# VHH binders against Protein Abitram (abitram), part 34

Target 1, 175 residues: Protein Abitram (abitram), of Dictyostelium discoideum (Social amoeba) (q54td9)
Amino acid sequence: MRTLIERYYSQYYFIDTTITDPNLTEDQYVNQHTNELAVIGVAPSHPVLQQEISKIEFKENAINNEVSGVRKTGGFKLQSNTILCVITCSNGKEYFLRSCIKGKLLEINKELINNPSLLKTNHATSGFLAIVEPMIKDKFMENPGLIKFEEYHKLRNIPIQKGPVFLKDNTNDED
Key: E = the ipSAE of ESMFold2; O = the ipSAE of OpenDDE; V2 = 0.75 times the mean of E and O plus 0.25 times the DockQ between their complexes.

## First folded at step 21 (VHH; framework vhh_ozoralizumab_d1)

Design v5 (from u3 with K65Y; at its last look DockQ between E and O 0.75; V2 from the best seeds 0.76)
Fold by ESMFold2, look of step 21:
Structure v5 (fold): chain B 175 residues (1-175), chain A 125 residues (1-125)
Amino acid sequence: as target 1 above (175 residues)
Amino acid sequence: EVQLVESGGGLVQPGGSLRLSCAASGFTFSKYWMYWVRQAPGKGLEWVSEISPRGGYYKYPDSVYGRFTISRDNAKNTLYLQMNSLRPEDTAVYYCAKGTDFWEHTWGSADMDVRGQGTLVTVSS
C-alpha cells in the first residue's frame, strides 16, 4: 500500500552532501507530481523544524506573481538557487529557502505568511513553500543537486517509513 | 563609489587571536550580503565566510569553521571577522567583499566584489 505522496509524486531532495553536521543540513524536498509540476518544501532534516519561527517572508515579486489559464502561462522565472523565502527564528537566525530547480513559479503557499507554524507542523503537506513548473521535466535528475528518496534517507540516517502524509487542502495542480 | 577598507591584521603566534574590520561606504551596507576572502602567498582567493544583510545567516568552510566568527554592525557600516586559534596556514591577505542584495544571493564567487587593499595576517612563531 502506497501513501498519496508515493502514488502521485516522485520524491527528490535538494541537499549539500558535504554537510554532515545536523545543525547545518538545510535540506529541501522537491516532489514532482505525475502532472510534472513540482512541490517545493522543507525536508525533515532541516534545522528550522527544531526552531521557533517568528516570521516567513517571501520575495515581493513571488507574492505578486500572477499566473492564469490551464497551461499556467506567465509566472516568475526561477533558477535553482533563487531565494523564495526567508524564515526568521525567534533567536534572530535566518534560513533561506530556494527553488531548488529551474522553472516558472506558479504559486507560493501564502498561508505561511499568516501562519508560519504550518511549516513546522505540516512541512510535507499543507506547509509546502511553492509550486513550480520545472524546465527539466523528463530527466528530472538532470536538475543539479537532487538526490532520490532512498539515498536521502541513507545519507541523513533517517529511517524509511510509510509516512502517510495528508494535505490540509489540495493544490489546484491536483484536479 | 563602493569602497571597502580592511584593517586589524598583524603578526600573531599560533593559537592567537585577531579581529579584522572592514569599513564600507558608497552603498547601502545593510542591504547587501558580505564576505571575507583571503589569499595566501602564491595561491588564489579562498572564501572564508559569508553573512546575510541582516546578520542572521552566516557560513564558513571546514578550514575555519569553529575558529572564525563573522559579524556586522549595520549602524556603523562595518563588517568584522573574529579569528581565534590561528594557525600558520591562516597566513594570508584578508579582503572583505560586497555581495548582492538580500534576494539575489547565489552560491558562486561571481557575486563577490573585492575592492579593498586587504589586511595582512601573518601567523608565525
Scores: ipSAE 0.700, ipTM 0.862, lowest interface PAE 1.0, mean pLDDT 85
Fold by OpenDDE, look of step 21:
Structure v5 (fold): chain B 175 residues (1-175), chain A 125 residues (1-125)
Amino acid sequence: as target 1 above (175 residues)
Amino acid sequence: EVQLVESGGGLVQPGGSLRLSCAASGFTFSKYWMYWVRQAPGKGLEWVSEISPRGGYYKYPDSVYGRFTISRDNAKNTLYLQMNSLRPEDTAVYYCAKGTDFWEHTWGSADMDVRGQGTLVTVSS
């Protein structure tokens, strides 16, 4: 039986295909809701989750982005490689997170600016980066670097656990 | 006018090391992604390394990964490339190249717009 999350979300992952080093896993997740909106975030395989985060920054245009209306008119146009935010670690390391999909930026998670640790503790849920309206509604896989949930788990050798993997935060790790 | 001046090239034996420098002027160096590229005899341009404006992000192709290190000193408007364990196949003219603004990076070759005159690196026994 499909879980509630599985019923309402299609889970994709962005893999940077330009990286040939298997140890470099700057992966992101793209969760598409039945309403076609996509939630963009950091995948559990991403090395930033092993770092101490000092700050998270968004582009100014993204911060000031205002979308209104039922179909949410306006918004910042995104390409798949458009930088959404930059994460700075305590050791000076930077990670640049992408839109992963073409679309319109509807919302950034401003809470990450004030509470950067949220990304590490709740990367799969409240620690998301942004909400995007996809330009390609029915052809999500046409976005470069996107792979399906099953393929991602196979690629990264991550066991598929029972239950809503969608909500697997670091805080939810079973002792 | 954007100017990039490479230096530090020369003749070195296999297994040797060189450190290249690139002096930048004519733009706000600290705001832009920077690159090293190289062109071997009879070959096209090859990307060698990239670094973010603040220096916290860097990337290498497999061909130089683990051997080359890119860095920058924004106070001196200078880009560096430390090259270790040099191989004959590393023989090329090395160019410093200017990239995009901080937020405009797209991880594409089109991000590079200006490069210097280059410095020759020859690795030979």
Scores: ipSAE 0.834, ipTM 0.925, lowest interface PAE 0.5, mean pLDDT 89
ESMFold2 (binder alone), look of step 21: mean pLDDT 81; pTM 0.823

Design v6 (from u1 with T106Q; at its last look DockQ between E and O 0.69; V2 from the best seeds 0.73)
Fold by OpenDDE, look of step 21:
Structure v6 (fold): chain B 175 residues (1-175), chain A 125 residues (1-125)
Amino acid sequence: as target 1 above (175 residues)
Amino acid sequence: EVQLVESGGGLVQPGGSLRLSCAASGFTFSKYWMYWVRQAPGKGLEWVSEISPRGGYTKYPDSVRGRFTISRDNAKNTLYLQMNSLRPEDTAVYYCAKGTDFWEHQYGSADMDVRGQGTLVTVSS
């Protein structure tokens, strides 16, 4: 049995290569769907998950972003280093989360504004940050700092679990 | 006009401490990322510290991490650098530098547009 993520997404992780301290693991995930859209979120290694979160803010342009159509057009253009949101912890510490990939912003997770704890409880699923249409579809790995699932687990010494890690799929594919 | 004025430099022995200050004017200080950079004799400009507009995020290179602390007082439009456990290799002119707006921050890129006249720090026995 595969999870929905395993079946329909290619999993990548963004590593801030400007950080030389191996103890600083402000990593993000980029899950690319078969339709090429990417879901951006906080990786399990990110220290924010160990903090009490006071608030999550998105850039005003991101909040007001209007997209239309099946492959939503008119979205805000993102660079890989574009800040998507800022997380403020109860102790005043801030974390800056970024697009990680070049693309067009399709959606931000506004639920995080009203329910910041969602990031901690469901960072891999409903606690995602944004949905992005990649500009580099065929050359996804050309985004700086982006590494594959296996490389991330090796780098961060995180064991690969054999069981479902993300959304469980309780149905068998009738292919 | 954007102005940055550094102070607090001087002669100190190895292992000593020093606190630098930077007075900012001519822009909304609280909206911008701020930096300390330094230039040692015969060397290029080196990034030393970074702080977010609200002060909740700081970053340091390996060369100074654990020894230097950047902070800011937005009410006073002042940036600080506490330097502890100073070493001879820390000898340099230290500059305060203005970065980007809050949402415009770039990874590691010293998108610095203005810096002050600098203050000399000499670490010697």
Scores: ipSAE 0.824, ipTM 0.918, lowest interface PAE 0.5, mean pLDDT 89
Fold by ESMFold2, look of step 21:
Structure v6 (fold): chain B 175 residues (1-175), chain A 125 residues (1-125)
Amino acid sequence: as target 1 above (175 residues)
Amino acid sequence: EVQLVESGGGLVQPGGSLRLSCAASGFTFSKYWMYWVRQAPGKGLEWVSEISPRGGYTKYPDSVRGRFTISRDNAKNTLYLQMNSLRPEDTAVYYCAKGTDFWEHQYGSADMDVRGQGTLVTVSS
């Protein structure tokens, strides 16, 4: 029983392997779709998932970013360390979440601005942070700092979990 | 012009404490990431701590984590470093450094602007 993530995405993680204290593991996921675009989000090990989130803020030009297309040029270029958003918790703690990969910002998840709890309840699905067009698409592991799904779960001692059951794999989906 | 003035250093015995201050002027202090760095005899600059513009994010290397605490008072344009459980290897000239604007933070010493004379911390029996 394959999940949508397992069927359509290759799952990678951006972590600092030298950090072992679970209160300091600011890990993020990078899921590369079969169409080569990357979905950036908060990994299960990130301490923000145990915090009460007050708000999520994106940089103004990322909010107003025009979609890259044939009629419009330009966009928000990203380095792996570029801050995508800041999460402010009720206790005043801030967490900075980054692109993880070099590329071009295609969109942010604007739903998080009005519904920040979505990040915690759905971090691997509808609670993603951003969609990025990677600079390095074909040999994705050449993006610095990435590790694969199984290595991540071993290093962080996190049980391997399956995503939601995807109806198109198991049902007739009609208009 | 950007000015950073460090103070609060001195001579202290091992296990002691000191509180460093950094008075900032010539820029909008609350907009910028701030750092403490130090230079021990015979060594280059070593990053000691960082703090976000609003104060909600702090980070430390293993060598000082749990002993040092960075803080800021944006109303007073002042950065602080509380140093506890001091060791002889903490002996150094301590500098504060101005970083980038809120969203432009990057990892690396190229983002740290060290401008002051520093304040000497000597930890000796």
Scores: ipSAE 0.648, ipTM 0.845, lowest interface PAE 1.4, mean pLDDT 84
ESMFold2 (binder alone), look of step 21: mean pLDDT 81; pTM 0.829

Design v7 (from u1 with S109P; at its last look DockQ between E and O 0.64; V2 from the best seeds 0.73)
Fold by OpenDDE, look of step 21:
Structure v7 (fold): chain B 175 residues (1-175), chain A 125 residues (1-125)
Amino acid sequence: as target 1 above (175 residues)
Amino acid sequence: EVQLVESGGGLVQPGGSLRLSCAASGFTFSKYWMYWVRQAPGKGLEWVSEISPRGGYTKYPDSVRGRFTISRDNAKNTLYLQMNSLRPEDTAVYYCAKGTDFWEHTYGPADMDVRGQGTLVTVSS
């Protein structure tokens, strides 16, 4: 039985199909709300979550993105390969996080700029990267590298647990 | 004008090593993703390696991972490819290629902005 919150979201994952080594995966999640807006974030398996993060940067245009209205009109267009943000680790390693879907940028999580550790502590919830309005509403799965929740779990050999699994951070969040 | 000039190719025996260089000019080198791609005889262009503008990120396909190393010197506007444990199947013309933008990740050779004239690498006993 799906929880109420799970009923409002369809869960997708972006995988880099050019890499077959499961130890090198840089997976991201795409949670699509019933209103079709998508929340983009880092999957629990992403190696960045094991790093000490020193800095998170967004594109200047993203920072200055102007949106208005109930569904927030405006912003700039994203391709699936558009980089949303750059993460710099303390050891000099960088990670590049993508839009994963074609759409319009509605919001970036500016809190990540001021509090980079938020990505590690709350990657599934308040540590999200951005909110995107998909341009391919009826063809969501046509985004390259995007797969469904069930397929992702199968691919990565992650068991599907009973109960609310939708928003689970590294720390136990209260439902 | 954007210019990329590859060098360092040649004939090498299997198991040998080569180091390729690419001299870049005509653009702000440190702002762009850089790539190595190759074209073997009778085959299409294949992505070989990528490196982020600041050099903090590198990626390789399975075919060359663990054997090839991409690096860059932004002060010298130069891209490098260290190739170790070379195999006959590595025989190809190797091209240096420029990305389109810092904030756009390029996955395929067709989407890369500019590439050089290439340097031939032949691996043969």
Scores: ipSAE 0.827, ipTM 0.916, lowest interface PAE 0.5, mean pLDDT 90
Fold by ESMFold2, look of step 21:
Structure v7 (fold): chain B 175 residues (1-175), chain A 125 residues (1-125)
Amino acid sequence: as target 1 above (175 residues)
Amino acid sequence: EVQLVESGGGLVQPGGSLRLSCAASGFTFSKYWMYWVRQAPGKGLEWVSEISPRGGYTKYPDSVRGRFTISRDNAKNTLYLQMNSLRPEDTAVYYCAKGTDFWEHTYGPADMDVRGQGTLVTVSS
């Protein structure tokens, strides 16, 4: 049995594969929902998750972005390298988080402004950075620079966590 | 007019240290990403370091990481490069360069607008 994230999202990562120092791996995730929208966040390998965060700042036009209605005709256009936010740590270190994919910004997670700790406690869930309508939504791997879930975990040596096991692995679960 | 003036270069022995300075004028220094780049004899430009407008983010290529430290003093409009454990292959003309505004940074130093005249660093016995 897979987690809820595994059931509703295809999980991708944007990383620099040449970086091996864990203090420098500024990796991000890109999770594509079954409705094709992408959720952008901070990957488990990112060093900011080990830092004391003092604030998270979003670009002003991202904060003022409003996309509404059934047709998504508005919204701030993003390149993969567009900075979405800056995280400032208590020691003055900064980290820059980016869109990772080309598309339209639908919303940022404004809760991070008031509660930066949410990024650390819930980085894969309610601590996401932004929701983006991808330009390339079919054959999502055609978005440049993405790697898949299993490759990411191998490259970063991060264990894959499984949900609860189903008790069908013994000879006596059929009655 | 934007001006960048590098200084602090010179002749130094291998294993030595040197501190470069870059005096900036003609723009709001604290708003911009700043860079050190170098050009060895017969070679193209090589980026050496970058620093965010507020000074909280720095980045280095493997060739200098752990040996070089970029810093800035926004009150004095000055960029610095501390170079330790110098090697003969560090011999180059070093330039400081003005990058983009805070939010317009890309994944590399591709948007360098202006650089100074450079300061020569020679590492040899």
Scores: ipSAE 0.700, ipTM 0.858, lowest interface PAE 1.0, mean pLDDT 84
ESMFold2 (binder alone), look of step 21: mean pLDDT 82; pTM 0.849

## First folded at step 22 (VHH; framework vhh_ozoralizumab_d1)

Design w1 (from u1 with D62Q; at its last look DockQ between E and O 0.62; V2 from the best seeds 0.74)
Fold by OpenDDE, look of step 22:
Structure w1 (fold): chain B 175 residues (1-175), chain A 125 residues (1-125)
Amino acid sequence: as target 1 above (175 residues)
Amino acid sequence: EVQLVESGGGLVQPGGSLRLSCAASGFTFSKYWMYWVRQAPGKGLEWVSEISPRGGYTKYPQSVRGRFTISRDNAKNTLYLQMNSLRPEDTAVYYCAKGTDFWEHTYGSADMDVRGQGTLVTVSS
């Protein structure tokens, strides 16, 4: 029985430093895998999780971006401020989610298009937004607005729970 | 050519209200982020408000948050700024400004390429 090798993520959070209002918590998470790929998603503090979501949209070029093969070549270049997707709530409110890091877009979660509720039910796992190959592998914290897991929990007064928050199977992330 | 024409400025007493309008032409208004900025006498340009192309996202600096409301009517190619609880420090020329396309929006910098001639708002007793 092949022991399921659990791969762990380093968890970071993107805080919009341009927002001076402490009550605005449009935070995102950046989970970096041991293979250095980053999973981008909505942080628990993000207000969208309290909304009724009507639709989730990705940019067309992101949708058509298919990175296949052993050597993942190509991909849409992302800046930390690049919009990954737009979430529209039933009340018309929009949320714009960002790459959070510089890198190359490897994958978007197309399931969110067909099943927008997945973002609310599984934001930390299967409800992720995208997978990004970071441009800066060794200096991940140099991305503006990124803070470590502990700092985020302190900042947002969220208790730290013991154990992995996000695990991804090795099925698609092996280079 | 992109044109933005502001209107609605004037003299108002402290605590009063004013509604500014901006008529846009020369571009597909509904596709672009729009902004209000202002310039007080002797001061630089200050960002006042931001709105997404569809109007579902708005942002304000702390200086006007809770008092000002940006909105838009895409059918009329018009941007609005409702200003309530006006203060003397709100005295400025107010400009409508065109931002980036819907997907080209960048956070942290007001990427504005064109603005109108402005409308003067004076708040004085």
Scores: ipSAE 0.816, ipTM 0.911, lowest interface PAE 0.5, mean pLDDT 88
Fold by ESMFold2, look of step 22:
Structure w1 (fold): chain B 175 residues (1-175), chain A 125 residues (1-125)
Amino acid sequence: as target 1 above (175 residues)
Amino acid sequence: EVQLVESGGGLVQPGGSLRLSCAASGFTFSKYWMYWVRQAPGKGLEWVSEISPRGGYTKYPQSVRGRFTISRDNAKNTLYLQMNSLRPEDTAVYYCAKGTDFWEHTYGSADMDVRGQGTLVTVSS
């Protein structure tokens, strides 16, 4: 009854809190799955979502990235500021999207290369940028620069739309 | 050998405008992030603007946002800074700086290669 994201992910955001101009808020989401992997994407506040996108480019070694074997060897190592992709808009404006967290790149969303519109129509779902194995998995808020879902929506003045309530749930709720 | 030659500085009244130029040589200009930085009397270097290798991304600190515009002409290996609505606190020696390659961009001044003599901008009282 909760959304799939709410059931399986903890939602975090990487933003510059000093930026308030909505044309400059280059915010990204970082959703940590219950298996501890992180999904990186474009937050709802990002100005690119209001732009006509011409292309999305990933670094060649990220496109050719292979992780294999029991130890997940061969993955592309990321710092929090590592550029994952560049979005070029029809007017020539560029936006740089980054890892947000330190870790190992497991995959990029290659569908964005051939279908950039997925970023705008499905930014929180099939329009994600990358999947990362984080270095810091426990106490995820210790990854620098992250804020939680409720704080993000307050700071960006975006109303929280609550998901379905579990009316059939017999679990005691003491809140 | 990387060379960066700044020009276009001078004396200007508050509210006036100047256009700075930076001629680049000794590297493939179009592959690199570029910056303007400045040094006011008795102060350290202050980041003033940045521009992506292809020119499609620019960024400014709040102190100059809306007044300064960075641009580049990759065919002429030249970086520009248009400075409008100048204030006395903009008085400084202005330098251009070579950054990293396209994909290796990092935050902060650690990746800025400042090599030129700079160009002095004085905004009179």
Scores: ipSAE 0.734, ipTM 0.875, lowest interface PAE 0.9, mean pLDDT 85
ESMFold2 (binder alone), look of step 22: mean pLDDT 83; pTM 0.845

Design w2 (from t7 with D62N K65Y; at its last read DockQ between E and O 0.71; V2 from the best seeds 0.78)
Fold by OpenDDE, last read:
Structure w2 (fold): chain B 175 residues (1-175), chain A 125 residues (1-125)
Amino acid sequence: as target 1 above (175 residues)
Amino acid sequence: EVQLVESGGGLVQPGGSLRLSCAASGFTFSKYWMYWVRQAPGKGLEWVSEISPRGGYTKYPNSVYGRFTISRDNAKNTLYLQMNSLRPEDTAVYYCAKGTDFWEHTWGSADMDVRGQGTLVTVSS
């Protein structure tokens, strides 16, 4: 049976194509909702999930330029390689996490600042990093390093759950 | 004015080791990403290593991974490159380069601002 995320999101993954060694890869996920908004987070293959996290920081501009109001005014412009946050591990190791897509920053997950462990316990859901409005709606795959769900699972040898394929919920599709 | 001065180059045999140093001045060293790059005779500039301002992040190309180690001492404004298991193809002029501020890093070559005069490393039997 497909998970809720699989039903409502198109799942993409950012792969650093400059690194050939799988042990050095720092994969991120980009889950695009039917309303085209993208949730950015840490992929299950990311090494940070094996580390003890001491601190998560976001760029000050990202914090101060969150979109406010019903009309979604404001926001910070993001390139695919824009650093969203920095994770510091207890051993001093740092991970720099990217936007992965070109777009507008709508929201950062401030809970990660106060509760860094949330990233490890719920990386696929409530432990997300940010919500981004993509600038390139029709050319999502033109973002460097992005691959589709199936390709990622193949690449990282992660089994895909077998079962019926449910249709995505399109109730939030914008005309 | 930003200044970078490399040292530690020389002649070594294959399989040998060298440690390069880069003395930085004219900017707040601890706030900036730093790089090592190299240029072999007749070849273009090649990225060799990068390190975050706090030193918690390092990255290497496949060509030097497992053999080279970048490090920094922010108190001394010094960047280092430990090179082990050197190969003839590692022969080049090695440069240290200044990168962007902490949050401005883009993993692109355009992030490198200034580089030093370089130090020659020759690996030959």
Scores: ipSAE 0.852, ipTM 0.933, lowest interface PAE 0.4, mean pLDDT 90
Fold by ESMFold2, fold request of step 24:
Structure w2 (fold): chain B 175 residues (1-175), chain A 125 residues (1-125)
Amino acid sequence: as target 1 above (175 residues)
Amino acid sequence: EVQLVESGGGLVQPGGSLRLSCAASGFTFSKYWMYWVRQAPGKGLEWVSEISPRGGYTKYPNSVYGRFTISRDNAKNTLYLQMNSLRPEDTAVYYCAKGTDFWEHTWGSADMDVRGQGTLVTVSS
């Protein structure tokens, strides 16, 4: 059985391929849902996942972003390099997390403000950073700077465990 | 008026060390990203380091990573560059640069405002 992410999302990563030192790989994921929206978060290779997190701060206008009014009023527009949040570690080290793609900010994960540990325990799920309506939704690889799931795991030397080609048959046999 | 005054350059043998300073005035130093850049003879500007307004994030190109350390003292409005294991290729005029406010940082040198006279570092036998 495939994971929930494998079922409903296409998984992409925004990384600097010239960086090989694992203490410097500030990688992020960009997961595009079947409804075309993108979920932005911290990739498994990011050094912040090995740090004690003290605080996660979002930009004020991202916190104040109106979800229901985004299409009716000027929504928070994002470039790929737009800073979404800063993570401050207990030793004073900072990490800056960005949109990774051009689009419109729909929502930040405000739970991270009250519970930063979600980033570490659930970085790929409830510890996401933001939901973005991408400008380029079709042929998502046309968004600059993205690499696909398999390429990411090869470049970062992270093992992949994948199910058989016929995973759908296994889900039918569960009962 | 924004002012940036670099100092600490000089002549050093290969393998030696220098510490550069940049005294800042005319703006709220602690609000801004800061940079070191350098210009070797006959070359364009090369980015050397960046540091976040609070000092908690630093970044370096491969050419200096592990040898150079950027730091800042926000109480003294001063930026520093500790340069160790110097090589002849590090010979350049070094400048500090004022960047953007905390949240407005972007990739690349488009944000950098170079104002000072620079300080000459010469690495030679």
Scores: ipSAE 0.743, ipTM 0.879, lowest interface PAE 0.8, mean pLDDT 85
ESMFold2, look of step 22: ipSAE 0.715; ipTM 0.867
ESMFold2 (binder alone), look of step 22: mean pLDDT 81; pTM 0.829
OpenDDE, look of step 22: ipSAE 0.837; ipTM 0.924
ESMFold2, look of step 23: ipSAE 0.699; ipTM 0.855
ESMFold2 (binder alone), look of step 23: mean pLDDT 82; pTM 0.835
OpenDDE, look of step 23: ipSAE 0.831; ipTM 0.920
ESMFold2, fold request of step 24: ipSAE 0.726, 0.679; ipTM 0.864, 0.840
ESMFold2 (binder alone), fold request of step 24: mean pLDDT 81, 81, 81; pTM 0.832, 0.831, 0.835
OpenDDE, fold request of step 24: ipSAE 0.831, 0.835, 0.827; ipTM 0.922, 0.923, 0.920
ESMFold2, last read: ipSAE 0.729, 0.727, 0.740; ipTM 0.872, 0.870, 0.877
ESMFold2 (binder alone), last read: mean pLDDT 80, 81, 80; pTM 0.824, 0.833, 0.822
OpenDDE, last read: ipSAE 0.828, 0.852; ipTM 0.923, 0.933

